# VHH binders against F-box/kelch-repeat protein At4g38940: the designs that were tried, part 4

Target 1, 370 residues: F-box/kelch-repeat protein At4g38940, of Arabidopsis thaliana (Mouse-ear cress) (q9svj9)
Amino acid sequence: MSSPIIIRAPKKQPPEPPCLISLLPEEIVVDIVARVPRCYYPTLSQVSRRFRSLVASPEIYKRRSFFGCTEQCLYIAISKDQTSDIHWFTLCRKPNGQQFSGTTASDHRLVHIPTLPPMPMHGSYVGIGSNIFVMGGFCNWKITSSVSLIDCRTHTAQTLPNMPKAVAFPVTELIDRKIYVIGGSDTLSPMKSPSRIMMVYDTDTEMWQLRARPDWEAGKKWFSSVVIGGKIYMRTYHNSFVCDPNDTSCDRDEVLHSKEWWSACVIDDVLYYYDVRENCLRAYDPKQRAWGVVKGFEGLLPVACKWSKTVSYTGGKLVLFLQKTEKTEIWCAEIAVERREGGEIWGKVEWCNVVLSGNFHIMDCVAVVL
Short names: E, the ipSAE of ESMFold2; O, the ipSAE of OpenDDE; V2, 0.75 times the mean of E and O plus 0.25 times the DockQ between their complexes.

## First folded at step 1 (VHH)

Design h12 (framework vhh_8h63_2; at its last look DockQ between E and O 0.43; V2 from the best seeds 0.00; counts 0 for: pae E 8.0 > 2, unsure alone 62.4 < 65)
Fold by OpenDDE, look of step 2:
Structure h12 (fold): chain B 370 residues (1-370), chain A 124 residues (1-124)
Amino acid sequence: as target 1 above (370 residues)
Amino acid sequence: ELQLVESGGGLVQAGGSLTVSCAASGRTFSSYAMGWSRQAPGKERELVAGITSGGSTYYADTVKGRFTISRDNAKNTLYLQMNSLKPEDTAMYYCAAKTYTVSWGSRVTYQDYWGQGTQVTVSG
């Protein structure tokens, strides 16, 4: 006598008490939500289905743009280990002064985006507008030419046509809506056979161009790059170069190379990188062809770090990520930099705290506008 | 420097099973992605299976469902359990370790290590 499995009818969830906000015209609600900082959208999405739908809608972003409420948001590609696929996080910053009373927890944190699938490691990641291009890299133990486009408004990804060549470990830059994928390797041993190829994606035409660069030193891998004044500054282990992307010639810059600059950013045509060895923020001025140290925040940042990443942010600010050598902590700082009379550059740390704990590795950081 | 030593290879009949092992030297085994590649005579080396430091696995289509890659970080050992072996699986099997390191000055070094291989022969 097989006891009938009484499929209990799903208990009708009691009607959500009418949120007073639900009584407002849709247009007004959109206007209100559009003015809310994006960092609160996850919270809003938990309040009601309506808000959840709204924050995911293209309309809200149009409205944000209309009201001038667009924000620069940082997306961080993170590997759980040194060899795993990357996962995407976003830096959630609390606006100045609103201490949410209850949680002693640091107001700034990296938040995982679970709707985005794991993506290739050691690829190119470029932010354009509200989108992130994910190109190439290592996936399933292969080098790929795959291209994915992430819409950061909806946190969805779509597949685009492949790059002309499968590459991993390139340096990548954006100039005038063109993505330059420079060098890299088609093998899992990037140091053995670095590519002397540059691939260029025109975002307007949605076309790739392949450019051979025989002028590049054979066997040399690019490790760092930034863009200043339409030129690409690039570094190998042995040399640093200033290259015009439209020219086949690169100029060697020995002064630039005198420091081991990596994961650098540019603010007001000055190159910044954090020297973890010397525990200082360094600045290179191409006009003066000189390195300097940013003053004003000595002792305010964590020490004994093995890794640093700088990203330019709006308003003359940079975001600095630091990974400690012994601790599985990722620190983040926001630093405002200013050039003072006499040419000295000063920095002010606005905040610095742990943003992620665990065995995580930042692979890259991209900025988008939302 | 990481050293890899494969073992467990041998002669097996078609349909049989074999487990090969790779012992890694050093203290940082857990930070490496590990994999097995094989090379048959006259053929190129091909990836058979891989496992990340986090435990994610990959298998070539030719071995999917038959082979299982696993790692024991406590023993610094990588394993490949091979079931339902076919003559086509005859090859030298190589253990590989791959990683990158970030050092002072934010320098990134990519490293790969290979063992000497262990011969697997499947008789028809």
Scores: ipSAE 0.079, ipTM 0.563, lowest interface PAE 3.1, mean pLDDT 87
Fold by ESMFold2-Fast, scan of step 1:
Structure h12 (fold): chain B 370 residues (1-370), chain A 124 residues (1-124)
Amino acid sequence: as target 1 above (370 residues)
Amino acid sequence: ELQLVESGGGLVQAGGSLTVSCAASGRTFSSYAMGWSRQAPGKERELVAGITSGGSTYYADTVKGRFTISRDNAKNTLYLQMNSLKPEDTAMYYCAAKTYTVSWGSRVTYQDYWGQGTQVTVSG
């Protein structure tokens, strides 16, 4: 029936499993599965070979689009044991046992995608529609100008035109279907200055353009950036800047810089980051030029963490990843945020649990629409 | 933290072969990407060959087809087998290890470790 390539680990000896779904035409099964949240697809692939083939089919994603059932899905670039190889994972869910923080069976897990090759370290990853753009980085002891496109519907990759310059550690942002790659380094030499150039990729024309960038120090390891209102907000060790990518002008924002806003995200023009030292979610309102603490979930998240990463999610939500200092655990939480009258921001933890155990490190988080 | 010690350099005639070795101590060798760089007097250090923790290899165009990099994780040792040596291969050969750490605030830093080098001289 099927290839013996797949080894079934447990032998259950179930002579009479319910096989009603196997009697349905493929078209009906596709219609049913298309309406299932994408986070359950890894679990569905373990039920049968038919489901495994179906959830990997491009037809399922066409059907989801047709039904208006597309959703944001998270792809996470992860390294194990501080190795030079970066692998892709997705956030998945079990059918039963959803929980908030606690010690019961976990509902959410990070699941490895073994069909994708290892990715370059310190490159750029940008989600656009159902695709991830992979640009530059360090691979096989060389900083590369290579660009590839991962199709998240099929988990296949294709090669695109190279960047004009090889680069690692850039600031990378998506604005109006253009990818801006700013600063970074083109060499392993510690004596060479960071790149003084901006590279712009137009996703419609599929062409790269070189531009001058503002005269600021952008090529260090300690960079963070977000986009608000078509402007790039970036943090270096010494300063925080607000830059217009279509103008060479950059203005400093000293109030923004008063917090160490690493690995931040943006929801409704408000910048969010998690402060692992004070164990709180902080929000910056650029219109008020003021920092606030998100209220309503004090004490619901794990403490004693050495780093955090946030990514924005549809519906006024963010996903927060936390790494424990003394344990090899990556925690994940989904937090809904709302602005109340008077400018106060309140949050609700929808779920929080350990999603990956072992010496793993999150290098990047990308949202796609599937 | 990680200490690297190169050995096996020496004088060899053009067209000859030589294997240089790098012994690692102090930390877990198998988790590092390992490489060989070389530097001739008055020139910048050039990356010659690299091998990832997973075993994928890279070679500079100048040595591709002549040099072979390999690692022995049980012995914490990196090797570079050099064949068909040319006078232009004359240089100090340095062993390198690369890893990364995650810092407070989601900052990622990488760390490079270097040995003191072993001299390879090709006469012609």
Scores: ipSAE 0.082, ipTM 0.513, lowest interface PAE 6.0, mean pLDDT 80
Fold by ESMFold2, look of step 2:
Structure h12 (fold): chain B 370 residues (1-370), chain A 124 residues (1-124)
Amino acid sequence: as target 1 above (370 residues)
Amino acid sequence: ELQLVESGGGLVQAGGSLTVSCAASGRTFSSYAMGWSRQAPGKERELVAGITSGGSTYYADTVKGRFTISRDNAKNTLYLQMNSLKPEDTAMYYCAAKTYTVSWGSRVTYQDYWGQGTQVTVSG
C-alpha cells in the first residue's frame, strides 16, 4: 500500500450465534417491523444496519398502510437557544395497549430528528398525509419564498416551487386540499404593513396563485388562526374575524375576541385553547357564539405557565404543551374532551409529564399520518 | 445588555490578509447569531458574513471564497478572516449580534446589537 489508510483498531469479539430475526425471510421481517408502533423506530435504527435500513425504507410505510397500521404522529418545530433555526422533534408515546419485551423506548418524550436540516423560523408548516410543507420564514438572514417538502416516512426534505412572495409570520391554513397563506411580512420590522394579498397553493395542480382579499384589518399582524367548517377563524391583537377564503368577505366576531385565544385547535367544530393566566382550558362553540370552560381536571395540570400550545388529535383528544414560568421543562398532556348532556364540555387527562428539558421553545406542532 | 467591541483593523496591501475580531460582553454569547457588516464612506451598511449559534455560515457574493467567519464560544469572540483583499474591501467593519425574545402571547421579536466598528484599509 502506498498511502496509509486510517483504520481504527477492530474490536475483538467472539462470533455471535445467528439471531432469530436474521434467519427470517426479508418480507416477514418487513411485516413484523411494519406492525411496530412508530415511536420505537428510532430505537430499532440503533440495533443494527438491517433495522436502520428497514425503518428508513419506503417499503415499511407502504406495508403499514396496506396492513392498516398507520398512526397519527406529531412533529414539533423547536427553536433551541433562541436561534433563527428550527429543529424537528417527534412525540414518542407509549403504545396503546401493547408492550414489547426487552424494549424501554415506550415513554412519553420529545425525540430530536437529527437527519433533518435546520429550517426557517416563523414560516408556515402544514401537514398533508405523511408530508410537511415548510413555507417561507426567516432563513439565511433573509425572509424567503422557498417551499420545502418533508417526507416524514424517510425524514428527507426536497425543494418545491417558490411561493409568489416571500413572507414570514403569516396565517396559514389547509382547507379542501388547498393551502391558504394570508398576511405576514417581507421584512423583520414590526412597524411595516403586512401583505394585503392571499397566496393559495392547490395541492392537486401543484400551483400557486395570488388572490385578492379585502383589507382584513390592514396594517395589523395576525397571530392565531384555526379552521372550522371551511372558514378561517383568526385574530389580531385588536379583533377576531371569521373569514370565508373563497368569498372576499370577513366578519368581526366580538364574542370570539372576548378571550385572548392563541395556539388553539379544533375538535368537532369547537375551538379550544389553554388560558395560562386563568389556568383553564377554554372552548368556543361557533354555533352558539359562546365561550365555556372545560371541566373535570382542576388541579391536574401544571400552573403558573408562561405559554401553551394545543394540537388536535384523533378520537376527540388534544395534546397540550406547557412550560412553567422560570423553569426549563416542557410539559405535555393528552386530554380527551366530550360534550355531556346539558351542553358542558368535560375533559379527562390521559397523561401528563415532562417531555423535554432545556432552553427550548415550541414554534409549531404538525400532525401527519405514517 | 450585550456589548460588542471590534479590533484588528488596519492598513494592508492589496492581495494581503487580515483578521478582525469582535469581543462580546454581557449575556451568553453562544445563543446569538453573529455577523459582520461593512460600510464604505458614503455608502449604506451591508452584510458581509453571518454565522448561526450552531455554526452555519453565510457570505455575501462579493466575499465568497476570500472571507471566513468563525466564532469561539469559550472566549465570546467572533472572527472574520479576510484573504485576497481588494481596494474595494476598504470599509469600517461592524460586528452584529441577533437574538429574539418571546413576549406575551408567544409573539417573537428580533433585536440587533452592534459594535462601534474597526477600520480596514486596503492600499493599491
Scores: ipSAE 0.014, ipTM 0.387, lowest interface PAE 8.0, mean pLDDT 79
ESMFold2 (binder alone), look of step 2: mean pLDDT 78; pTM 0.776

Design h13 (framework vhh_8h63_2)
Fold by ESMFold2-Fast, scan of step 1:
Structure h13 (fold): chain B 370 residues (1-370), chain A 126 residues (1-126)
Amino acid sequence: as target 1 above (370 residues)
Amino acid sequence: ELQLVESGGGLVQAGGSLTVSCAASGSIFSINAMGWSRQAPGKERELVAGIYSGGSTYYADTVKGRFTISRDNAKNTLYLQMNSLKPEDTAMYYCARGSLYSPWTSGYYPSRYDYWGQGTQVTVSG
């Protein structure tokens, strides 16, 4: 018999430096840390063992919520070389205008979260509160009906009840605490028409429902969607549709379709997407039913890009991801938008930097509140 | 006008080897993901192997370590080398071409198959 090999984690810690904060009651320390921006939590974890434990505690996130100090955090689903499993990254972002910052561009980075398991490709990801719902997709060339919940406070995942049908490449939207999963494919075989089913998950009852979906376009697939005014706006290669989630009818919007609004976001009921061919941010106001170009930042963003993704951010801002055609660089920019006299929309680039280098591909981006 | 023509199937004894091939015509072979699926009578179609335009491969757990997929872009031909064949590998084998998605979503790749061939029969005797 051979003796078992016991691998022990190093238990020897260097002596903790004297810290005046150790003189404060625990409740006061929790109150102070809860009010600190989350981007400083990695730095705080280096101050002492006490702070390291605190920033990893569920209690700190409850306190942040109590004080109204929560912030929107972006979680990005990334594949390497378009063929590996999807892994989660978070966007590490420091506020603009930091007087004592000694590094400019490198303050904004995508940081890998190694404790989360790999995710299926071409599934659905929805952020609700501090959680991410992961639904469907395919792994090892099989399409799944599996549902998982990621708790972004702890970076742990748990299994939830499956969807009624396996699906990959759906459009997925959150309206009034219900997740709508529309279209997509449940097979790797060719299909003449998009899926005629819609699956709805009620986050309050934790129940799935199947609903009928009109077949508006035979042989076409849904590729992009946003929610405006409680309605789902969807784009295929050939047409764009506006659908009421409580009605199976969808109306075509030919003006909306006149632009290739892939990977769009919504701020104050206005749809935004970045046009990589014309190097401009475009805006669609459904009330005016017209496309406009956002002014004020010409020449400030990288050109010759092969794809873009916009994500809405707090305070009338969006985050824009871009990948250059001939480089293995993912760029990210934060853009503040405002409506001015005459109805023109103007933008200000708050920052723009390379956030990840290598043959990485952004598959989705999810906002959570922490 | 796209055609996928499978060939190379036949009868082989358990433990033996066989290579099936797929000739593609009327398509831009070098930019498409390609794959092999199989279907036995009374069973669902199973995708057994896939290969992307850049050469990255997938294998089903049922065939991993025994089957090798490869492509020859100069000849517009896809291959599946099957080793250590088992009676449960008996099936009609189909070649498939992946669909092209929007070029504006470059960074995502087509992983769905929009065209399938007519198949080639592989029979493994016990």
Scores: ipSAE 0.005, ipTM 0.273, lowest interface PAE 9.9, mean pLDDT 76

Design h14 (framework vhh_8h63_2)
Fold by ESMFold2-Fast, scan of step 1:
Structure h14 (fold): chain B 370 residues (1-370), chain A 124 residues (1-124)
Amino acid sequence: as target 1 above (370 residues)
Amino acid sequence: ELQLVESGGGLVQAGGSLTVSCAASGFTFSSYAMGWSRQAPGKERELVAGITSGGSTYYADTVKGRFTISRDNAKNTLYLQMNSLKPEDTAMYYCAAHPSGLYYSFTPSQYDYWGQGTQVTVSG
């Protein structure tokens, strides 16, 4: 035979489906699967081809939304070192590990998403609904105005209209369905002042607006930010600021600045960050203008860490990422926080384990609803 | 208050060696990327060496093989060991810092400078 024939490798052994479930109407199967936690979806995809198709369909995610069964899922932008492009990982849970301490079971892991291309680093990454907006940053040492939308239901990316101006290293926050991109640089020139331009994207109208930046301490670099009560809280090396994006005023907060609140998150209008030097979770209440230490889990988290990141999570919880100083290990913990009598905040470690090993650096963490 | 204090500069003959140090306070030194930049009269500042929180190092081509950057996280101190010094190395040397994992560590524009510097003068 002279004709080339491409024979694909045999499919992996198919699991034998339970005969009884094949008798259920399609609509009933969709309703059942929509109520199943997402951590079981990889297992369901191995039961039959029908289930594999179902868990990947847009229909299942619409049904989950209809039943109120959606879950917050974390997507993590990771660089192999601080000089390479961003690759996307998702935090995946293994079911049935609840009997073990997280440190012994490894119930959770970061899983690479190979269908997504490498993306520019040091841009803006914003989660809205089931989508991630990827805006700006630099690629091949050029600052880009490109915008990509990642659909987390399908793990596909599409291009959107560019930003009005290319930018890297901005402060980026989502307030009332509008994305505020503030400051940053349009060039990698040494010691250049941050941009005096603010770009605002309205997610409902899909329109960009270019605004003059309020005169918030012109010329200062901002390195960390959170949103509390519709205001942007920003940290530089020298000061912390509370700014209203619709006002020219910018108030300093000396008490807020007394701690190095890098890579912080917000739960119920309280700012949280993990102090790797003192090995404690710190909380700032802007109404009281006071720092406190979260009690109840002393000694339960890894020590000798060089970096931390907190991310707010459903149900009054946060997710904490930690990177070891002497090992190429990224640890992750889920911490439930609660207020007790006397105004103290207490935490409970739900799980804690190594989620990724190797020379990887977390650049950002984005929450989506699936 | 965030503070970097450079010291150890002085006058040295060409071919000699010198170590400058930077004492850091008011921030979690071990989590930050650190660097050394220099500025000679009439020239722009250049980044000569950088070190990440993980210990990875960068050197400008002008100093590679002659200078060694190191950090002591227990003492909150950054060092630059300068060997085979040349008259062209005469400059004010500044300690630089930025939070690691948030920015590209070896781009000069990512670093901030808080100290007054330490003068290194190399005679021919």
Scores: ipSAE 0.012, ipTM 0.394, lowest interface PAE 8.3, mean pLDDT 79

